# VH-VL binders against Arf guanine nucleotide exchange factor SYT1 (SYT1): the designs that were tried, part 15

Target 1, 216 residues: Arf guanine nucleotide exchange factor SYT1 (SYT1), of Saccharomyces cerevisiae (q06836r405to620)
Amino acid sequence: SRRSSSIVNALSSFVNLRSSSLSSSRQQHLQQQQQLQQKLDVSLEDLPPVPAPEFSDSCKDFLIKLAPYGKFIGIILTEKDDEFKKNCLNYLLTNCFEFKNDPLDIALRKLLMFLELPKETQQIDRLIMAFSFAYYKAQKSYSKKKGIECPWSNADQVYFIAFSLLMLHTDYFNPNNKSKMTKHDFVDLVHNDKYSGGNEIPMAVLTYFYENVTAK
Key: E = the ipSAE of ESMFold2; O = the ipSAE of ESMFold2 at other seeds; V2 = 0.75 times the mean of E and O plus 0.25 times the DockQ between their complexes.

## First folded at step 6 (VH-VL; framework fv_inotuzumab)

Design c6 (from c3 with heavy chain I104M; at its last look DockQ between E and O 0.46; V2 from the best seeds 0.61)
Fold by ESMFold2 at other seeds, look of step 6:
Structure c6 (fold): chain C 216 residues (1-216), chain A 125 residues (1-125), chain B 112 residues (1-112)
Amino acid sequence: as target 1 above (216 residues)
Amino acid sequence: EVQLVQSGAEVKKPGASVKVSCKASGYTFKGYWIHWVRQAPGQGLEWIGGINPSGGYTTYAQKFQGRVTMTADTSTSTVYMELSSLRSEDTAVYYCARETRPTMFGVSPYGMDVWGQGTLVTVSS
Amino acid sequence: DVQVTQSPSSLSASVGDRVTITCRSSQSLLHDYGKTYLSWYLHKPGKAPQLLIYEVSNRFSGVPDRFSGSGSGTDFTLTISSLQPEDFATYYCMQSIQLPYTFGQGTKVEIK
């Protein structure tokens, strides 16, 4: 939809936040990478036709075939509601990203730095859903290994918070928005949620997310 | 208490426009999609469109494309639905309804938990 | 668009009766993370619609336990175990897996 294209464009700036959670050197490196990517006008349609999976392909086999497509791999794996491609996306996010030591906002930025956000809302939803499952599994596994309690109740909670962060970003950085979402508004929005467990997240963590997402 | 309060009944001529307001109270207005649903006499419920007041993002049913505009005023916690080029078939009660929880793209498994009282729009020659 | 079809369009029942309404969608309403995007509403003349059931089977706050929902994929039911005088109304199912949201045609439950 044209409205989904508008919101996708607004979301592309999410990766460019300056944050106290990142070192100055890492922030500068991320900004330099984003500037280069913006200057390179590479389209998926400029690349050779995407290969179809062969009947004997594992997820790894197919991902190796997709390696030349770089940042477009997320778009390719979410194009259709396809169980094999969903499994390949899960494999990619579980085995090629390291999320166990990241707060959710940082993990989400890492995802979108390396994978281009699709233009269609259903593809975005599939991507963020797959990310949320992979992130939750990584956090749960890490917590079990360390003998500590996982801070997340389930993948649906991660999914809700991930989209809450994206929504905060698009609201806060919209130049036409005169009445920006305040810290109090964001915290209440998430903490009053009794359906996805937003109310179970400590207020200090929500404050951290607000400050990092809205930081200059 | 979470409430949606709509503007009063309207009588319009064919070809005119109508603008119905829906004032939200008792919750954080930004982040919750507001949907518009109508019921024509003797008919069922029909979704018209929705808006996220956070950024003003809208989606409309194809049937209403080009005739409907939804806007939000965050300073008054009010959404508006404007329907133009009115026809007699547009005679209906128009409801605003809130998505049960915040969502980016206006869909969730939790339905619409709070509804306005409805606004009767009558279109007659 | 996802289409949702209810059955029956109307039914006649007495207080105390068990009532079952069915809802069928043109495609699966099951989302990747295991939730199913179907809800049920009650609508009386002159009143706003009221959410009864979300995510197939969860009663919304304040909804009596005589209301129950079940089903999966494309086939769903709303059951009223013992009909009460306040339950005579029109009932709608709605899919919310994608926009546009779509409702069933409605089922009018009338006094026999």
Scores: ipSAE 0.706, ipTM 0.847, lowest interface PAE 1.5, mean pLDDT 86
Fold by ESMFold2, look of step 6:
Structure c6 (fold): chain C 216 residues (1-216), chain A 125 residues (1-125), chain B 112 residues (1-112)
Amino acid sequence: as target 1 above (216 residues)
Amino acid sequence: EVQLVQSGAEVKKPGASVKVSCKASGYTFKGYWIHWVRQAPGQGLEWIGGINPSGGYTTYAQKFQGRVTMTADTSTSTVYMELSSLRSEDTAVYYCARETRPTMFGVSPYGMDVWGQGTLVTVSS
Amino acid sequence: DVQVTQSPSSLSASVGDRVTITCRSSQSLLHDYGKTYLSWYLHKPGKAPQLLIYEVSNRFSGVPDRFSGSGSGTDFTLTISSLQPEDFATYYCMQSIQLPYTFGQGTKVEIK
């Protein structure tokens, strides 16, 4: 519908926000590759029918079959509530993305640079949830290896903050919105959360997120 | 404190429309979905739809699509539900309710923590 | 749509009784990372519904500990360990794993 399309368009602009990590030569090269794919104007419907998983497929076997679908792999793996596809998505995010050195906002931009957002809200939710799990595991593993405390309590906290960032972006850059979410509003929204540990995020981090997301 | 205050009772004829308001206070309005739930006489609770004031994204139960419109006015922290082509079966108490945790798409395991007082809508000839 | 069926539709009980209400969903309410999307509400005529239990078994703020929830997957139970005079009301379970949100048909708990 128009509402689903509008939300996806707003989220797609999140990838285009400038960041110090995105300005690196590696990050710039990846951005150029993704922009070229978009200029080729291909859609998932233009590609051959997506193969079904075979009984004996490992996650890697199936992902190899999906390689020709490029940026659409996220859409394919979230199209329905399917345990095997969830495992394949987790495999992809854990083994093909590097998140350990990234602040959450940068990691989220990386995700959305390589994978096209689904149009359906439940598919977006599945993608961001899988991302949050993979990001948390990467951060926890890195922290343990370095002998430091992981800055995140669990994957649900990451999930809540990731969607808080996306909500901030869509609110702030919505042209129909005359009364934009302020820094105080965003900080209050996150710090009132006692259920997912939003109240545990330091003010300096929330301020960083607000300023970085609303830049430009 | 956190409150949702609804507009007063309405009496309508079949075929008319009704617009119920739900004014929020005591929290950051934009972050929380507002749902609408009704109860017809002798019936249980029925979800109608919801709106995220951050961007105005809405979702409606299939039964009501084409007849219901939800809007938000962030300057007054108020959500509106308009139901058109009223029938006698639309006679009910209509509640607005807040999603417990901010979510972008309106689903969470935490339920709806704050409810408005309800608005009786009566549809009769 | 996910459907939720509640039983019994009504029951009669005395103050001090243990009351159990069951709720069954048409599909699993267990979501990724182990959260289950089931909540319980209390509703008295002329009053707004009140959240009692979220995520199967967590009491909402201010809810007395005589209220408890249990269950998993598709089968859930609300228990009132010792019914009090203020507990005579209609109780609803609700699934929130998908929109549209859906409620059970309700269980009216009446004084014997």
Scores: ipSAE 0.665, ipTM 0.823, lowest interface PAE 1.6, mean pLDDT 86
ESMFold2 (binder alone), look of step 6: mean pLDDT 92; pTM 0.943
ESMFold2, look of step 7: ipSAE 0.656; ipTM 0.822
ESMFold2 (binder alone), look of step 7: mean pLDDT 92; pTM 0.946
ESMFold2 at other seeds, look of step 7: ipSAE 0.655; ipTM 0.817

Design c7 (from c3 with heavy chain F105W; at its last look DockQ between E and O 0.52; V2 from the best seeds 0.00; counts 0 for: pae E 3.8 > 2)
Fold by ESMFold2, look of step 6:
Structure c7 (fold): chain C 216 residues (1-216), chain A 125 residues (1-125), chain B 112 residues (1-112)
Amino acid sequence: as target 1 above (216 residues)
Amino acid sequence: EVQLVQSGAEVKKPGASVKVSCKASGYTFKGYWIHWVRQAPGQGLEWIGGINPSGGYTTYAQKFQGRVTMTADTSTSTVYMELSSLRSEDTAVYYCARETRPTIWGVSPYGMDVWGQGTLVTVSS
Amino acid sequence: DVQVTQSPSSLSASVGDRVTITCRSSQSLLHDYGKTYLSWYLHKPGKAPQLLIYEVSNRFSGVPDRFSGSGSGTDFTLTISSLQPEDFATYYCMQSIQLPYTFGQGTKVEIK
């Protein structure tokens, strides 16, 4: 649906990326531009043509070129099946977001607070897949440092749960939907998944995900 | 057990429309995409479109854009496919089929595991 | 759209024969993170299609061992190691890496 019209708050993770790459004066200008884009409800078509990557660009170099596009960076990096843009998206998600301390639903909310969800199926898939790998890596690394078992069996399990949370959100908050997915249906659907190849997610955790996603 | 049961055969004149139902049972309906696939006499399988009952998202093959509408009724766990401006080449058996795994956007590497029995739609003057 | 072409269009075989059907995609069906979006179906007249193989090589529940799938990227193969009487049918490959889903043209396996 078209219900995902939230304007992101201040972009603290993007400030870290931009701050490390730019002078103080340019940092302030970029922050102000992004705030204006949020307030004006700017679409991607209203912005200058997206620059093409140059032969010598690193992922960081290209992301700096994309900084003026703000929330649209996710849409730009997933527009087509492009190895360089995939690497740039992976770079962004691993270096500009902090996921190790977050439950999955909070991490997903942070992602979508700063990046606009694409509207086309293949672009959404690329974004959520990249998010799921970055999230899983952060969680696995954190669990290893803490000497505890990672709660996630693999990135595909994270991918499936992340999509399930998006599905629940779009179903629950669709104003045209008179019959919402129940807690029992959501938990049963997700708890019984055998295709991710991982251990079951505890039913209590799925219950909390339902309650957190469906809360205002 | 998981089942998809379709409405019965239909005979229509050119220019009319047809609405085929697909009733799901034995699983959590809102979690799975339902696709529609047809086979005209002497031809192969052709994907028409699909619907996610959770969000009501639909996607149609370009060939059917503007003539096909898919809807879902979650209270009865039923998906409908309506095809309008019928032509003789629309004569086919129409199948509904479920994605094997729940997904938001209708793509997965796991195929379509449960199929309805098929509905013959005949279009003749 | 992603196109999938299947070969041969038909073949004649006897019970016990080894049968090989090929499927070629217009682009790679390997997803960015390691899954390949190719499945195979069996279709008999008057019956619904049946899922045989998902993700190139995984047999769906209840599918006999004589059915196997292989391949990668753009080139895929369904093999029936020893054809049985119930295997005379039309076989389809399908790509599911993107919508619209597309099927191969079908391979009719007929009794010789």
Scores: ipSAE 0.351, ipTM 0.705, lowest interface PAE 3.8, mean pLDDT 83
Fold by ESMFold2 at other seeds, look of step 6:
Structure c7 (fold): chain C 216 residues (1-216), chain A 125 residues (1-125), chain B 112 residues (1-112)
Amino acid sequence: as target 1 above (216 residues)
Amino acid sequence: EVQLVQSGAEVKKPGASVKVSCKASGYTFKGYWIHWVRQAPGQGLEWIGGINPSGGYTTYAQKFQGRVTMTADTSTSTVYMELSSLRSEDTAVYYCARETRPTIWGVSPYGMDVWGQGTLVTVSS
Amino acid sequence: DVQVTQSPSSLSASVGDRVTITCRSSQSLLHDYGKTYLSWYLHKPGKAPQLLIYEVSNRFSGVPDRFSGSGSGTDFTLTISSLQPEDFATYYCMQSIQLPYTFGQGTKVEIK
């Protein structure tokens, strides 16, 4: 179906703004809308009311309805603890992002470049958890295809490291913060974790993450 | 050794404010939410709110919004909870507690593993 | 907000008895990807609360194996297989699936 192909391309083009795939007039319109939203400092409250899911909607059907909301799709899909919206978010992250070749810090940057981080803590948690599961699945699938061992033990480990990277970033770049998190602090935070396998992450990987996140 | 040490007991009049401190030691202070939980005489445990010491991000239970303020001083690894417009029903032991796993804004299935010794706040005329 | 309720509010038991406490949540505590966000605490007067059980059934470090937890979704149970003198206390369940965190009203376990 042409309509099915068009929505996948539109979502992929929107969320992968940094790298260009095939361009169409629909994709060009979406890119222009995103740029206008940024220039106008548009908030979700400035846009038309978000449509409610209909009983007959598939995840894809509902995502088609959400496409005009651009970077706000993550906020919309996490606004409450809702199984249908969770499934739609999983569909989006699995089908419209490419994570298999990315280190976690790059994948997380990708996510947040194209989806606005919600302000409410439970929405943030739902978004990052969904991302972590999609990332783990992509990494596990890629490792299996290549005949190598997946570097991640499970999605919960990915979630823990993803949150640790976000914590480091917000601490390090907070202009009001006089005493920034050091490499020792970051390593200690991760290596003391007995619950999600943070203690299993090699020092070289943590050093890589610290240096990349705190650069600039 | 991970510890949370709270300030001493307080006696206050109705309408006053109280500020309780919670000094953390033995772990990386930034990264762990500190929650405040109280127990009034004859009552159960009640969550008041929490703070992320990195950046001072806070969340409060609706019942306390407008009356409670939580702050953190990263140079001393100390969290403060201030409760204003005190009334007799605020008489309670106030505990600070650490989220078991570091989170930036999220929740965890692991609860709160380290608790302060408690601070009795008595509100009487 | 998610509410949790406990049953019974109190019970009397002797050393060596098996004790069962239940906790019911107003919503499922099963979070994305298979984790359930329920924990149990022990609280004695004049002492800080102590974490006993996290994620339904996992004993916290140093907790004796006579303490066990079970359940799923909205219904959970704490069991003390053979009550000891130090176990006379008030027990609380807590949901941590979302803020605000909420505790059950408590179950007081009394001697005799």
Scores: ipSAE 0.408, ipTM 0.719, lowest interface PAE 3.5, mean pLDDT 84
ESMFold2 (binder alone), look of step 6: mean pLDDT 92; pTM 0.945

Design c8 (from c3 with light chain D32E; at its last look DockQ between E and O 0.62; V2 from the best seeds 0.00; counts 0 for: pae O 2.6 > 2)
Fold by ESMFold2 at other seeds, look of step 6:
Structure c8 (fold): chain C 216 residues (1-216), chain A 125 residues (1-125), chain B 112 residues (1-112)
Amino acid sequence: as target 1 above (216 residues)
Amino acid sequence: EVQLVQSGAEVKKPGASVKVSCKASGYTFKGYWIHWVRQAPGQGLEWIGGINPSGGYTTYAQKFQGRVTMTADTSTSTVYMELSSLRSEDTAVYYCARETRPTIFGVSPYGMDVWGQGTLVTVSS
Amino acid sequence: DVQVTQSPSSLSASVGDRVTITCRSSQSLLHEYGKTYLSWYLHKPGKAPQLLIYEVSNRFSGVPDRFSGSGSGTDFTLTISSLQPEDFATYYCMQSIQLPYTFGQGTKVEIK
């Protein structure tokens, strides 16, 4: 199957979880905005047909055409394996988001506050990979400017940790799950995986992520 | 160290059900998908379905949809596969296998690194 | 569903021979972040399948150097550079880019 609808639906609530770096008033505003959007029941199908890119469009030109689609821009840019749309997504994430000062969990919440998570697993993967690249570039550039070592080895490490945070969320807040993932479980999942560099992430950082994702 | 240990062989009549267990040890049970794969006599390997014990999410091959149920008991680190309405064609060795790395959607480029020893299920009159 | 097909279905070989098995996928197994979702397994009667190669060409822990994998996109090969007595078995490729996972039909390597 290309689609895992129950997991995808569970991920939609990640945006509403408490974050230590967001103020209470900003979290309340975000929740009110999302609640209004649900009350209006706006979907992508309610909007005019998405314009096709023209041969001469720059990424900026096409993103301007997509501006009326708001939160659906991420879904549109990940709908197919399309190099131009991938470049437009990279442009959006590098030029319209500021990730340099953000811990990864906060950056991920910012992404999902402004872009609706796609329902298809391959689209989610494209979105999170593009995010991970943009986040890594921002962190690396910031670390260079400050004369410090970047805490991330590469974008794949960022990608794995971002998905680990989403996995923690879906486990911890699943109402049908009576035995929730513990801090020890989360740390072990990240540290035992030798394929992503997760075993090099300090315990203190993983503790920070666990506490912020599971806070309520 | 990392092990998957399955329940013993079963002999069933057509129309019955079978429930095979797969007990995990030596690793963090939640987060690793467990897949079920079978081999009928003279046939190749066939994927049946999988479960993520983190949240209990399941996916089944279309051929088995409606006849198979997979569950996980996190207190005992055990996955179960139940196959109902058995036919003679369901005679096979059934394996559980662990996804090599944790994943949210149950796919990865790393394959399945740990396999159970297999459970022979024989369906005959 | 993604289909994978193997060739040959069987072969006879002697100890010391070079053996090549091919696997073709109905669609590309290359994912956007550059990884390719193909693995190879060894299966002997009465034993569980064993992972040999993951991500096209990476030997799993404890797999001898005589096993190698190659390929890209839709076309892949498993090579045994010098066949040993313990290598007489059935070999399977598997795609893991999406569920359901699908295996090739198998290649039985028999002693000549």
Scores: ipSAE 0.480, ipTM 0.743, lowest interface PAE 2.6, mean pLDDT 84
Fold by ESMFold2, look of step 6:
Order: C-alpha cells, then sequence, then structure tokens
Structure c8 (fold): chain C 216 residues (1-216), chain A 125 residues (1-125), chain B 112 residues (1-112)
C-alpha cells in the first residue's frame, strides 16, 4: 500500500548514522546482532513463524520467545491493537532499555538501532508512543531521584518532539528534496506548537537537536 | 494570516483528469499535512487523501487509490491534487484543509483549522 | 476504517432554542495519551467548512461560547445553547484517530 512507505524508506537511514554513545553492554550486544542481520539482508519472512502467546505467559515469558526475532520484535509487538502485546512492548522498553541519562535524540536512535521501524503507519505510531511513555517515565523518575525538575511536561510532549526529529531527518536527507528544512523552519514549526508543548522547549535545545540531526 | 487559496472551477468530460491547486500562505508550509475533502451534490464531506509537504509523503483513501495523486511544490508553497479517469459521480466541490498541528503521519486530535475556499469540479458529457 | 454516525439528519428550531446533535463512533476515539480524536465543523452553502470544536470540547479560536462539545469514548454531543440566525448550517463530526479521516453524514439545522 502507499501508507507511509515513502516515509519508512526515508527513515531507514536514521539508524545508520553515528550516535554519541551507548550506555549498556546488553544494548551493544543487541546492536551487534542487528548489524549481522542487516549484513545478511534478513527479512521477518525469512524467519520461522512467530509463536503465539499462551494464556500462562508473562510479558517476560513471551519476550524470551521473541528474542530470536531480534530487530523485528517491535514489528511483532505492534502488528495489532493487542493489549497483551502492548504490555510486552512497555515491559521491553522499561526493562531492557536505559533512557534516563540520554537526550531524546540519542534515546530515539538507540530505540531504532535495535528495533526495525514497522512499514505501516499505525504500527510506527504504536512503537513511538510506547517509547515516549517509557522515555518520559525514565526521565521523570531520574529527575525526582536527583532532586531536579523534569525537563518534560508529559509523554505527549516527548512524542511530538520525537516525531519532529524524525520528520526533520526525512526532509533533510531526502536526495530528491531541493529545498531542505532550515534551522529557522524547524525551530518555528516546533516552538509555535502550543498543543503538545513544543513551545515550552528552549530554542537552544531545539537548535541542538537540529544540528545533531542534520550533521549526520 | 494563514490562508489556503484554491484554483478556479473546472468542467471536464468523463475519462479526463483534473488538477486542483491549493496555495498556502502565512505559516511554515513544511510539516503541516494538507488534506483534500470533497462534497458531491446532496452528500456529506468525504476525505480523499493528504500530503505532508516535508518529503512529499502521501496517504489516500482506498476508494481513490490508483486515481489520485497529490504533490507539493515547496518553492511556491502549493499542493496539487490530480484525479484521473473522471466519472460523473466525481462532480463535487473539492476542498484543501490544513492539519492544525504539524504531524509526520497526518493525524491529530486538533482537526483541520484552515480550509481553502473550495473548487467546483463538474464532470459531464 | 472508523465510522461515525450523526443524529439527527436534520432539525428545525427557532432562534433562541437549545440544539443538540449527537455523534457515535464505531470504535473508541480515546488515544493512549488520554486525548480523544473528535472534532466538529460548521458548513454553510457556498462557504468552506469551519472548525468549531476540537478534542471533544475545546472551542476553536473565535467560536462563540454558545457552542459546546461533550462526550467520551464513542458517544459525543455538540450543543448550541441559544440558536442564532447565523447558526443555520450543516454540522459535521469527524474522527481523526486514524486515516482515512471520516465524517458523520451531517446534520442540517434549519431556522423555523
Amino acid sequence: as target 1 above (216 residues)
Amino acid sequence: EVQLVQSGAEVKKPGASVKVSCKASGYTFKGYWIHWVRQAPGQGLEWIGGINPSGGYTTYAQKFQGRVTMTADTSTSTVYMELSSLRSEDTAVYYCARETRPTIFGVSPYGMDVWGQGTLVTVSS
Amino acid sequence: DVQVTQSPSSLSASVGDRVTITCRSSQSLLHEYGKTYLSWYLHKPGKAPQLLIYEVSNRFSGVPDRFSGSGSGTDFTLTISSLQPEDFATYYCMQSIQLPYTFGQGTKVEIK
């Protein structure tokens, strides 16, 4: 179908750019596994049929069953509007990723380094929403432990900024796009949004995001 | 002032194509989806599809797949909707409308805040 | 696809009357973030549609306070507390939780 296929193609390069650092040895192992899968050009349909969850499965039990599917776990857990799979995705993002010390752009790159973006927009939306909740909760918990104010107002704000970064990437690195989004355009687009709290993000932070995304 | 200004009325024969323009002004064009909605005589509003001018990404209603093409020209801040293989039932007023909030996938809880004036397309022999 | 159905299809009312239009969705419009993806539009013959209400109950800029929205989940209501001569029009609800966007069939409000 034409649903998000062009956007998904443009987003695939987001994972290939260099990132500042990785903070977990488990994440480094998963990165190595994903790199091998990409070198071999493996698709989800090349792998054995995905097991169905059983009534007795905890989220952890089912995720262990999914471990051989590597980068495709995100696609599997977002295939349908399924409460159990949603809970498994939340469990994965909360317990197997560490976001508390990461700026949003780095955390988003970590997510997409280990999980392949789905091809359908509804699946991408479910993945990024789950990420945004997990990231916000990690940041809020970290800020409370350190006695500082959380830089984020809520998960919807995180979600809006995360998608704004993805949109900037797809615009800036599209080889067919002769008129790239400028720093002024990006800052204006995000900072003027009063519905999701983009206007509450300091312009210096938005400038930092622009420079990091477009420099790679 | 945020505005969407559409091209003028068209009269077409069955089997022809029509290309309607929608020129945006007063805001940062990239990042806001532009949707196309039509109203046939005596009928309600029907969503046709949408385009994000940032990268030219499109989504079309299943009913129009294969007959509609949406494009954007960022140098003129203009979106185009081309509908091919026209039929009598394609006679309608066609509107472009802006998504209220910038989004990558063209959905939000905030609706469509700015609408073009409409373009009447008449398909008759 | 998500479908929305309006009731009534038409109504007649006098200036000053309270008018209520209902909208029912085939599935919940409540999103994970707690926002509900339902908006209302006014459409007069020869004019473009106009956004009245977004996210169930928020009046769009410049919309008179006689317009209000309410509801949750699958059931929604637009209320005009005191109908004015300029309010005769066709009103539409729209779901925006997913593409394709879908509108109710419309409710024509006539002054009698």
Scores: ipSAE 0.484, ipTM 0.747, lowest interface PAE 2.5, mean pLDDT 85
ESMFold2 (binder alone), look of step 6: mean pLDDT 92; pTM 0.945

